# VH-VL binders against Large ribosomal subunit protein uL10m (mRpL10), part 60

Target 1, 224 residues: Large ribosomal subunit protein uL10m (mRpL10), of Drosophila melanogaster (Fruit fly) (q9vpl3)
Amino acid sequence: RGKINIQRPKAPHYERARVVAVTQPKYPELPKAKSCFKTRAERTQQQQENPYNEIIAREVRNWLDHSRLVAFFHLSSITADDIFRVRVQLHKQNLHLKSYGSKIIEQAVKNTRYEAIVPLFHSNHCIVFSPDPEKTAALLRIVRRVPQMVLLGGIVEETMLSRNQLVAYAQMPGLHAVQAQLVQTLSQAPGHLIQQLQAHQNSFVQVLDVHAKNQMNEETPKST

## First folded at step 5 (VH-VL)

Design x84 (from x51 with light chain S95Y; framework fv_anetumab)
Fold by ESMFold2-Fast, scan of step 5:
Structure x84 (fold): chain C 224 residues (1-224), chain A 119 residues (1-119), chain B 111 residues (1-111)
Amino acid sequence: as target 1 above (224 residues)
Amino acid sequence: QVELVQSGAEVKKPGESLKISCKGSGYSFTEYWIGWVRQAPGKGLEWMGIIDPSDSYTRYSPSFQGQVTISADKSISTAYLQWSSLKASDTAMYYCARQLDYSFPLDYWGQGTLVTVSS
Amino acid sequence: DIALTQPASVSGSPGQSITISCTGTSSDVGGYNYVSWYQQHPGKAPKLMIYDVSKRPSGVSNRFSGSKSGNTASLTISGLQAEDEADYYCSSYTYSSTWVVFGGGTKLTVL
């Protein structure tokens, strides 16, 4: 069997082929001359505004806008091979694992309701997005086999939830009304939620130990 | 020592129901999925589907969706494959095998259960 | 495409090397390094011989090796022996409703 820390060559994503096949123009052509021969004014603007960061920040905002489920994870050292396996398994459930730099996330959520989450991304992190909040149980089931990923919390239906609240949500039946009421009941003020998530992050070793032990001891199958 | 032990051979008539079993031992049963593989007489291997015993999540090959039901009882480390109504074309050897997830190999196999359906 | 393409049969003499091919598409064999090979003797369950294209489980002879080029994976058996006579199946991960796809199988005859 494959070991989690074995490095292997990067494999192409199935979804990339599908996106390319659907798109009439594949990608905009990059202007070679302008990219290579920036003027002093263009270099100064790049240093101040960094158009590359703004493009990625826009991507992050689009993911937030179109996702009814967003989950935040602390990510310990993991091989490219291992993270690829996780990405593939998540993608089969319409769960999209993304990793962005802290400054890009800060830029993306600046002046939004999500600005308070910025401190969570100071350390190594990753985010899972999905348009389908019913996939929360599938998400948690998949990541339980990945000790390098530790759930910090998430956003469901635009409501910020702590790790324990997100786990509780995952255990609810798939009825929209019941889940909506649970989300409202479990919701916290953004500042309070961040404090709870940071406390868990500061106790990383304890969180991993308790979470792993709870995962191993759980006997509650979901009959669906 | 990892071992998968399957139930004994079955002889049935068309229209009868059947449930065969696969018991795992020597490992943490809920940490691995159980896949089912069919092999018709003189034919090749066909993947039927899998179950995650930790939450009974199942996934089926389209050829077997609605034709069989895969289930598991984690309290006795046993997975099941069942038919509500057997057909003569269900005559085959059925194997269970362990796998960590979709991207991992079927690493340990049961000995097989021969199912014969004839009138 | 419902199965990976393997030759129906291959033959060799003791001491020779033989190669069995397994051809798929970019969504299975070509897209991922998750190709496995299984050996099946008559009346027995399959045994995993190779996984992740080229890796051997503990207890499998180093006469068995695997490789991949593009959409085609290959199993090579060197120093062919009588006990190698068996059916060989390739398998690959695939991003589709089947998740796992097997090849049609190759009967190896040792003459």
Scores: ipSAE 0.016, ipTM 0.443, lowest interface PAE 7.1, mean pLDDT 77
Fold by OpenDDE, second read of step 6:
Structure x84 (fold): chain C 224 residues (1-224), chain A 119 residues (1-119), chain B 111 residues (1-111)
Amino acid sequence: as target 1 above (224 residues)
Amino acid sequence: QVELVQSGAEVKKPGESLKISCKGSGYSFTEYWIGWVRQAPGKGLEWMGIIDPSDSYTRYSPSFQGQVTISADKSISTAYLQWSSLKASDTAMYYCARQLDYSFPLDYWGQGTLVTVSS
Amino acid sequence: DIALTQPASVSGSPGQSITISCTGTSSDVGGYNYVSWYQQHPGKAPKLMIYDVSKRPSGVSNRFSGSKSGNTASLTISGLQAEDEADYYCSSYTYSSTWVVFGGGTKLTVL
């Protein structure tokens, strides 16, 4: 039995060839896996459409909407251990340290009042959230000891503040103290005004009294 | 008005211990750090370290680590710089200054304390 | 080691504008670095003149200005006066270091 030439098989009889040609399964062209040639733009868009990213973006938005204090930090060469330590310290003060990717932040704040913060997120960053704006001083006290955390700015009571403004805010007396001072100042204002108004009147009366006394002394005839 | 007042000039011998003081007034003493700066005669400024008076957190420059001790007593709004054993090379003017954190400048300075170490 | 380099001396005539440079050797000087300038008269404590590269504290003359380009910060004194004769020190903090660094100082002479 001749060696079956597997390299050049003899063409089958024409009838068999016809049957084979008709019975050849037409395999649908495997969709050219568009996946290998996805443009950077398409990859970026697909990453944006990741349901997981949407969930995280929603979380970020939720934090922004419910926080009265938000602080933005640049992170420079900080270790995971250092971050953890800071996180624990902040947590004790009801301050929540979060880190998000720039794309997630962009997605989260797109078409919102927070869109202005996007330029702050060009590198490694973290955000601290708090429901209590009075914790600003505590926040700064903790993070100022961490050189790797660079304060960029923040949002307090829906107002965007620069680094220096945030520091100034932290140094302000509490609202109650300010109110007390205001009340005290307002309560003293009428008294001072009255004193000033009365001072001129009293001076005038004194001058008149002196004049009256002098006139009485001149009218006393020297009874020789 | 913010003011830092330092202790008077000191004349010491090598091997002696010394503690100089810096008293802050006109601000909340515990809200700011106190930094110490050395200036040898005819030389430039050298940052030595800082202390947070609120909890006595300290940080030293590498050049001064282990050479000096910085401390504070917040009850009397006073920071201290001390040596266990003075050297002739410790002869210098020493300044204390207020500093909010590492990124903020030394905004208010004491008048300086001259330390002379001579055999 | 982070080092700040200043010229040893600068001179100018009254009314002139002079500039003192402060150059950092570290690549970190170009980032989130905070540069301050201090004036020191003979026998006196240093005085803060400029902070955050270009900001002036209250009470400092507007003749003093600060700028930064690349790794070099500059202090400019316009309308030079006799009273400006002093030593000037730059300082900086970088997040790569946990300490403040001073430049070597520049002696300004008013001719």
Scores: ipSAE 0.564, ipTM 0.785, lowest interface PAE 1.3, mean pLDDT 86

Design x85 (from x51 with light chain T98D; framework fv_anetumab)
Fold by ESMFold2-Fast, scan of step 5:
Structure x85 (fold): chain C 224 residues (1-224), chain A 119 residues (1-119), chain B 111 residues (1-111)
Amino acid sequence: as target 1 above (224 residues)
Amino acid sequence: QVELVQSGAEVKKPGESLKISCKGSGYSFTEYWIGWVRQAPGKGLEWMGIIDPSDSYTRYSPSFQGQVTISADKSISTAYLQWSSLKASDTAMYYCARQLDYSFPLDYWGQGTLVTVSS
Amino acid sequence: DIALTQPASVSGSPGQSITISCTGTSSDVGGYNYVSWYQQHPGKAPKLMIYDVSKRPSGVSNRFSGSKSGNTASLTISGLQAEDEADYYCSSYTSSSDWVVFGGGTKLTVL
């Protein structure tokens, strides 16, 4: 099934409520489409012209500017309860799990030093932010148990790292100087890193295509 | 250097209990999971489950859930695989192997423990 | 009890190239670039030969290479040698209830 093994928490309900209030995202209301018969072109144009997208894009830029650790994940279908459990564990470590639409990410990073990451977000995704790069080990330990979240790579101290490089960084001693040296040593030319990350993105496109095909085949057989 | 050393071969009767071990050295034991892989005589590899020694988190393959218990003692860098009551069908070679998480390969393997269960 | 599909056996002569296929679904081989290949000689533990579809661990001969197309991963052994005679297993990360799935194994005979 791919879900994390959920045991009912022993913690009292009021503790969960307090954590939920702290971790709950605050997003502006988006205008809703009024007609379901709009063409794809009309929907795309309306999305580009949505004034609330710039508000959310500014939120994304703020997270990028104030985070020394940013990790990118492919996100498969996951239940609300499972993702909530992950958010709670991450929040305790000052790690902030955020999900944004691909168009919002594109708008947020356009004309910035981060625009090279856009190809990673053409499939389902989520991002974890933290001001503390020492939390990389805690991040990876938590997400290891979430098969729906697959690490693609990240940014540490403004340096782009692949999945394997980020894992190597997490295994280093907690001395800031040693970790900073490793980040510089493990960094790749942006073109090479993007090429590696795009390979994973292509595999995820196949997953989505097969899922869509399986949904179409779910129709009750009616031919004799 | 990284090494996983498993306990010696066991010959048991049906109904007996058994606990075999896998000791890691040359790396930080709590930073990696230990996976267990079964290979019945003349058959292929079957993933049984894993343990994270840092907090004793375990996950089992559906085929082995409730059939075995995986545990670890991080103070001595040792993982265990245990049966409460052996069956003849448990006769197999058992390997432990290091794994960082479910997406990473089993990169270092123990030498294997042969378990023979017969009357 | 989910196994990836491999041919039961493959054979070749010294100096030739052979390819072993490993076919799964979009939930394993097709969905992720986390395919590994293991070599097992009789009476020995498996040895990691390829990981992340095409990457080679230190100490593994460059005669071994890996690739993937759609739901099928392939291990290619060039310049085949007698010591390559072994069982080969593919493995993949899976998004199903099993986190790790192995192929049924392929026996390579060097004639």
Scores: ipSAE 0.236, ipTM 0.626, lowest interface PAE 3.8, mean pLDDT 79
Fold by OpenDDE, second read of step 6:
Structure x85 (fold): chain C 224 residues (1-224), chain A 119 residues (1-119), chain B 111 residues (1-111)
Amino acid sequence: as target 1 above (224 residues)
Amino acid sequence: QVELVQSGAEVKKPGESLKISCKGSGYSFTEYWIGWVRQAPGKGLEWMGIIDPSDSYTRYSPSFQGQVTISADKSISTAYLQWSSLKASDTAMYYCARQLDYSFPLDYWGQGTLVTVSS
Amino acid sequence: DIALTQPASVSGSPGQSITISCTGTSSDVGGYNYVSWYQQHPGKAPKLMIYDVSKRPSGVSNRFSGSKSGNTASLTISGLQAEDEADYYCSSYTSSSDWVVFGGGTKLTVL
């Protein structure tokens, strides 16, 4: 039995060669490791196409759409423990502190009414959401004691507010109180005006009466 | 109108205790913090600390930590600065000022309380 | 330690414009634009003149303006008047500390 020359195997019979050629598994060309040469831009784009990022972006949109109070904060060298403490305090007030990456935020607000907030997210940030705009004062009360949380601005009742405007808003009396005050003021305005108008007329009538009385007294002849 | 009125000038000896006051009016006292600022004769302003009158939350500058006590009585809209034992180096003008939080300015100031500590 | 550095003194003639600088030693001092300026006349309490780098409280003259470049904030007084002669202090808050810092103060003399 001749030594099978492993180095130069004899060509198989033409029929076998044909069968072998047809039965050779066509392995798909291994995708050229394009992965090693993906530009930073391509990597960033691939990260944007991450299904997980899309889910998170959708979550962010949902929070934005259902929140009447949204506040944006810069985080400066804050520890996880400190964040947790603040989160607990906020949660007690039905305020929800969330942190998202800038890319996720960009994706979330792209082609939406919230696109204007993108420039606020240039570093480490967190967002506080609330369904209740009346909680603005409570929010500020809590976070102002945390020096690492820097208020940048927010959205209240679909209106974007600066830091100072948020503070001013928090100091305003409740809507009902303001409405009540307005109604009271409006109710008093006509009365005061009428009183002022009548005061002049009454004064004039009094002067005329006094004059008339004086004339009557002068015309009474002293019946000697 | 917002106004902070401080207690009158004090003349004390070293080792004596002292408590000076700052009364706020014309605003909601519990919505703003009260800060204390020291100014030694011929020297600059030194921020000492701050108090939230709503719950007596207090923070001190590192230089004044343990040296003074800041307190408040919200029922009478008054903040206090006190020493347990005065030193000659405590001779200074002391100002109270309204401050919304750390990031906001001292927008309204008291007239100041002069404290003189001499043997 | 966070420190704010001011010139010890500046001088100007009536009608001139003068600038007082306030330089922070830490990059954090410049980060969030929490710079305030106070005016203090002799024997008087300080008065807030500028806050948030460039904002004026109500009642403060428009001759006072504030700006910032890098770690240096500046107070500019235009149309200098005799009444402007006072000590000026800058202040700032940093997010890395929970205290306020004052500059050393600048004495402004009107010649």
Scores: ipSAE 0.700, ipTM 0.849, lowest interface PAE 1.0, mean pLDDT 86

Design x86 (from x51 with light chain Y93W; framework fv_anetumab)
Fold by OpenDDE, second read of step 6:
Structure x86 (fold): chain C 224 residues (1-224), chain A 119 residues (1-119), chain B 111 residues (1-111)
Amino acid sequence: as target 1 above (224 residues)
Amino acid sequence: QVELVQSGAEVKKPGESLKISCKGSGYSFTEYWIGWVRQAPGKGLEWMGIIDPSDSYTRYSPSFQGQVTISADKSISTAYLQWSSLKASDTAMYYCARQLDYSFPLDYWGQGTLVTVSS
Amino acid sequence: DIALTQPASVSGSPGQSITISCTGTSSDVGGYNYVSWYQQHPGKAPKLMIYDVSKRPSGVSNRFSGSKSGNTASLTISGLQAEDEADYYCSSWTSSSTWVVFGGGTKLTVL
């Protein structure tokens, strides 16, 4: 039995060759590992298409939609421990500290009323959410002691506020107090106006009365 | 109107203790910090530290850490700066000023307290 | 050490515009727009003139303006008046520090 030349196998009979050619499994060409040459743009796009990113983006939208207070902070060289400490303090006040990537934020707010906040996220940032706008003062009290958290601005009652405006808002009396003051002021205004208007009239009447009395006294002839 | 009123000028000897005061009025005293600034004769301004009167949170400049003590009594809207042992080099004008936080300016200033330490 | 550098002195004639510079030695000092300017007359307490680089408090003349380029903040006084003769201090804060820093001060002389 001749040594099967494994180096140059004899060509099979034409019929066998035909059968072998037809029965050869066509393996799909392994997708050229395009993955190694994906442009930064393609990688970024693939990251955008990550189902996980979509879930996170949805979460961000939910936070934005259900929060009456949103504050944006720049983070500068803050440690994980420091963040944790601040998070705990904020949590005690029902303030929720979250950190998201800029791309996630962009995806989350794309084609929404919040799209204007995208320019705020140019570096390392965190967001504080609250359902209660009255917690603004508490928020600022906590974070002002953390120099690594730099207040950039926020949203209160669907209104975008600058840093200074947010601080001013925190210093304002509560809505009820302001309303009470307004009502009190409005209730006093008519009374004061009436009093002022009547004061001149009353003064004029008094002067006339005095004049009339003086004339009557002059007309009483001394009956000698 | 916001006003900070400081205690009067002090003349002391080296080694003596001193406590000067700054009283705030015209605003909510506990909503703002009080900062202290030193100015030696003919020299510039030096930030010393701050106190949050609401809970007596304090921070000092590294140059003044351990050298002075800042305190406050919120019940009378007063902040204090004190020395346990004065040095001749402590001779300076001391200002208190209102400050909201580190990122905000010193917007209202006291009239200053002159401290003279001489043998 | 974080330091703010100011010129020791500047001078101008009445009606002129002068500029005082304040340069931070660290990128961190210039990293945030939290530069303030104070005016101090002899024997008086400092007065806030500019904050947040370019904002004026109520009651401060519009002749005073502030700007920033890179690590250098500038105070500009237009229409110089005799009353503007004073010492001027810049100040800033950095997120890496829990203290405020003052510049060395600039003496402005009105000639």
Scores: ipSAE 0.741, ipTM 0.865, lowest interface PAE 0.9, mean pLDDT 86
Fold by ESMFold2-Fast, scan of step 5:
Structure x86 (fold): chain C 224 residues (1-224), chain A 119 residues (1-119), chain B 111 residues (1-111)
Amino acid sequence: as target 1 above (224 residues)
Amino acid sequence: QVELVQSGAEVKKPGESLKISCKGSGYSFTEYWIGWVRQAPGKGLEWMGIIDPSDSYTRYSPSFQGQVTISADKSISTAYLQWSSLKASDTAMYYCARQLDYSFPLDYWGQGTLVTVSS
Amino acid sequence: DIALTQPASVSGSPGQSITISCTGTSSDVGGYNYVSWYQQHPGKAPKLMIYDVSKRPSGVSNRFSGSKSGNTASLTISGLQAEDEADYYCSSWTSSSTWVVFGGGTKLTVL
């Protein structure tokens, strides 16, 4: 039942700033004064339930929902100067590099269609967002020069792609390329129960090989 | 069809220079990187480094950084591995292989170039 | 630059199944799904048999399969045949400064 709310258009990035300004006091002296009048239980709960994490999680969901290109990377140790240079190169191509804690990501995608990405973020990570999926090739060219950033996979036009599929998409200029890759991958889903039973009973590779050999007397090179 | 053809076997003395080659055919040479792998006699495989032929960008394994130079000439679809001064310990079989980048498999291999360095 | 641990040798008879292990760390085998397996016959160049842990290139027999659990990847060869006798190497990308690492290799002997 949460599905309609998940698919609903999200507020723009500026709503987060507005919510923070309205609901969270900007003046540090005010929160400090209030803390003196709280019970121990209230103080413990206030420290444990951080409302800023929820606001940041909403920002992440907004980026995910309004970006047509999202790429996930493992991030190894990198200097501030090096990551800054990468951010500048990406920004020139309308690519936005963001880093969020794993708990924020988990909170952001919980009960959403993107929940499957959570395992990717159990280690150091970063995400690149863009409204333009045509920038996938530019993204991968820039990141190839940054060995600390390792591509894990991504989302293009709301379609989840593996590392290999995303690389192939970048090499093929048409939007039809991602659909062809997805169809082929879905048809080969070996972990699905029905497909596992069919693969056990029907070996299409053997059937195709026998059929091709019988009709054509195979013209493949002798040594591949 | 994809093929990588390497230069012939070499017999050298310590201190001599050497440059061996790896020519790619049957694919767009600049769309794949070329990795180099060493195999000492009776030993296993060691990854040496990689080159992007489109702009000659290179990465080396720390064990080989400063010991060899990897280069490429995209106009003739050829990658090179070069030593300025050979050592007896450089005696090995050297393979080139195609990689999309350093995180992808070496999918097609050259036949290998045997380099023997002896006094 | 050999960082991955493989058994030095393994043996089997025709028709049996054998498994070769490849153990690394969380910075290579355990951290990523970028494990490859190569077959090398004496005097020949290596041939890619498995990539991305479990995927087969075109032309590789379905008798060859790959899997991974934690820091250990495994190559399984079913219906063992005489021509499977070769050296087998695992390989992984690594987040460390070595970029690509190979296992020490496993010599498969068919009875």
Scores: ipSAE 0.012, ipTM 0.531, lowest interface PAE 7.8, mean pLDDT 77

Design x87 (from x51 with light chain T94D; framework fv_anetumab)
Fold by ESMFold2-Fast, scan of step 5:
Structure x87 (fold): chain C 224 residues (1-224), chain A 119 residues (1-119), chain B 111 residues (1-111)
Amino acid sequence: as target 1 above (224 residues)
Amino acid sequence: QVELVQSGAEVKKPGESLKISCKGSGYSFTEYWIGWVRQAPGKGLEWMGIIDPSDSYTRYSPSFQGQVTISADKSISTAYLQWSSLKASDTAMYYCARQLDYSFPLDYWGQGTLVTVSS
Amino acid sequence: DIALTQPASVSGSPGQSITISCTGTSSDVGGYNYVSWYQQHPGKAPKLMIYDVSKRPSGVSNRFSGSKSGNTASLTISGLQAEDEADYYCSSYDSSSTWVVFGGGTKLTVL
């Protein structure tokens, strides 16, 4: 009773988004004379890739290529103040928290060795980059206190690691040789990251992409 | 061999204070968090909160925020659950369990401490 | 008041397979591969049986397996034995509450 405050909108932009989503028309209304297959095809032809997206995609590729540590997180609802404080803590450890749209990530990693990460970015996400893989323990210690950031996996020394493998890497002694050997040992469990990505499938297109990739890898040997 | 050993059963009257313990052994105590789970008689499991023993960072379920205090002493590898003033509704089995963080399982459990609060 | 939905009871005969479901939302079971299953015998502490949807800790029988489809996780026990009779709880991280949530528990009876 006294604890219920129905007059206190804490996040006006979120409430506005919900109201707008409910009241907005779900489908674009086209003039009947222009609602033909050819007209839709013509409009699609004019939808060129945004040049700005390619610039940002190149930035993402540069981060991936020049970082010896890359960690992927699912990001649930978090305040701007809280995420800013996390960024500051990470930056002090030479850890760089970045967020990019799923389409930009797909453009950045398409036809690269990192293409398998695309399904991780179907929903809210962020990435932490660092040139220093020795900072993995510091990274995980900082993010353990941010329940809105959930570790999905990562890349260490160009080796793709699942969440559990990355945690195991962070718990080992800081000797370079021991860490390198651990990365090689942990990476010998094939399919772990891809299995986690498949379990997070939120769209039919994502399922088709995985299926097409599997067929492409196996079709030639299987056909004979 | 990882082991969590909890203090013995307690019988208390309403209004009394109580502090129960959970001692870890067989692993690096500060590398894992300790969670507390309540189970009322004949009921299911309810997560109460968690502590990082390395710096005593705590987080509570809203149902238990302000009702209990979780603490730890890393020098003796022991975590604590404390009430300033017990209520009859606090009668339950209390488990401690090891957890790496919020997204990881409770992988090793203590044997439980039965707390009975009656007049 | 439970966050994840489990059937109150399931039953089976020795040698059969049974499945226990655990249904949540996209903020818990559906959003992450962090579903765990715990076995609790009367008067005993819970024991971790499955973690990360489908992984087994050392010492857990391979008769226990886990899976997930959308917002529903499942624990399957094959070759059912009398000692499997217990309460089973699922749990997951929940991004909406930002803590661990449990299912209401399922009592398994071996007849």
Scores: ipSAE 0.278, ipTM 0.659, lowest interface PAE 3.8, mean pLDDT 79
Fold by OpenDDE, second read of step 6:
Structure x87 (fold): chain C 224 residues (1-224), chain A 119 residues (1-119), chain B 111 residues (1-111)
Amino acid sequence: as target 1 above (224 residues)
Amino acid sequence: QVELVQSGAEVKKPGESLKISCKGSGYSFTEYWIGWVRQAPGKGLEWMGIIDPSDSYTRYSPSFQGQVTISADKSISTAYLQWSSLKASDTAMYYCARQLDYSFPLDYWGQGTLVTVSS
Amino acid sequence: DIALTQPASVSGSPGQSITISCTGTSSDVGGYNYVSWYQQHPGKAPKLMIYDVSKRPSGVSNRFSGSKSGNTASLTISGLQAEDEADYYCSSYDSSSTWVVFGGGTKLTVL
């Protein structure tokens, strides 16, 4: 039995060769490791195309669209425990604290009315959402005691407000109270005006009456 | 008009206790915090701490932690700064000031209380 | 420790413009820094002159202005008057340390 030459195997019979050629598994070409040469830009783009990021971005948009109060905060060296405590406190007030990456925020607000908020997200940030704009005061009260949360600004009733404007808003009386005050003021204005207009007329009439009385007294002949 | 009125000058000996006051008026006392600032003779301003009168939440500067006690009585719109045992080094002018929170300025100041501690 | 550094003294003649600098050592001064400026006359309480780097409270002269570049905040007083002679303090909130810090103060002399 001839030594099987492992170095130069004899060509198989043509029929076997044909069968072997047809039965050879065609392995898909291993994807050229394009992954190693992806530019930072391509990696960033791929990260943007992450289906998961899109889902999160959609979530962010939903929060923005359904919130009447949105507040933006910078986070400075805050622990997870501290964040959790704040989250619980806010939650009790129906305030929802969320944290998203800057890229996600950019993706979420791209080509939307909220695009103007992108410059606020240059570092670690969190967002507080609420369906109730009247909770602004409650929000500020809670976060004031969290020095690691720095208020940057917010959106109230679709209006972007600065930090100071948010504070001012929180200090305003409720809409109903303001409306009531306005109505009262408007209701009093005509009365006061009428009174002022009539005051001069009444004074003039009084002076005329006094004059008339004096003239009548002078014309009464002393009947000797 | 917003006004902070502090108690009068104090002359004390080392080891004595002291409580000085700051009364706020012209605003809602519980909506703003009260900060205390020390100024030693010929020296600069030193932030000591702050109190929320609404619930007496208090925060101290590290240099003053355990050295003083800040308190408030919201019923009479008054904040307090107190020492259990005065030192000669406590000789200074003490100011109270209104501050909305940590990130807001001290916008209204009391006239100051001079505390002199001498043997 | 976050420190704010001010020049010990500055001087100017009436009508001139002077600038007082306040430099922070912390990276926090370069970020969301709430810088305020206070004026203090001898024997008087400090008065807020500038807050949030450049905002002026009601009743403060428009001769006072504030700016910031990098880690340095500046108070500028234009049209210097004799009444401007005072000590000036900068302050900032340090979110990392959770306290307010004052600069060492600058004595302004009007010549």
Scores: ipSAE 0.552, ipTM 0.782, lowest interface PAE 1.4, mean pLDDT 86

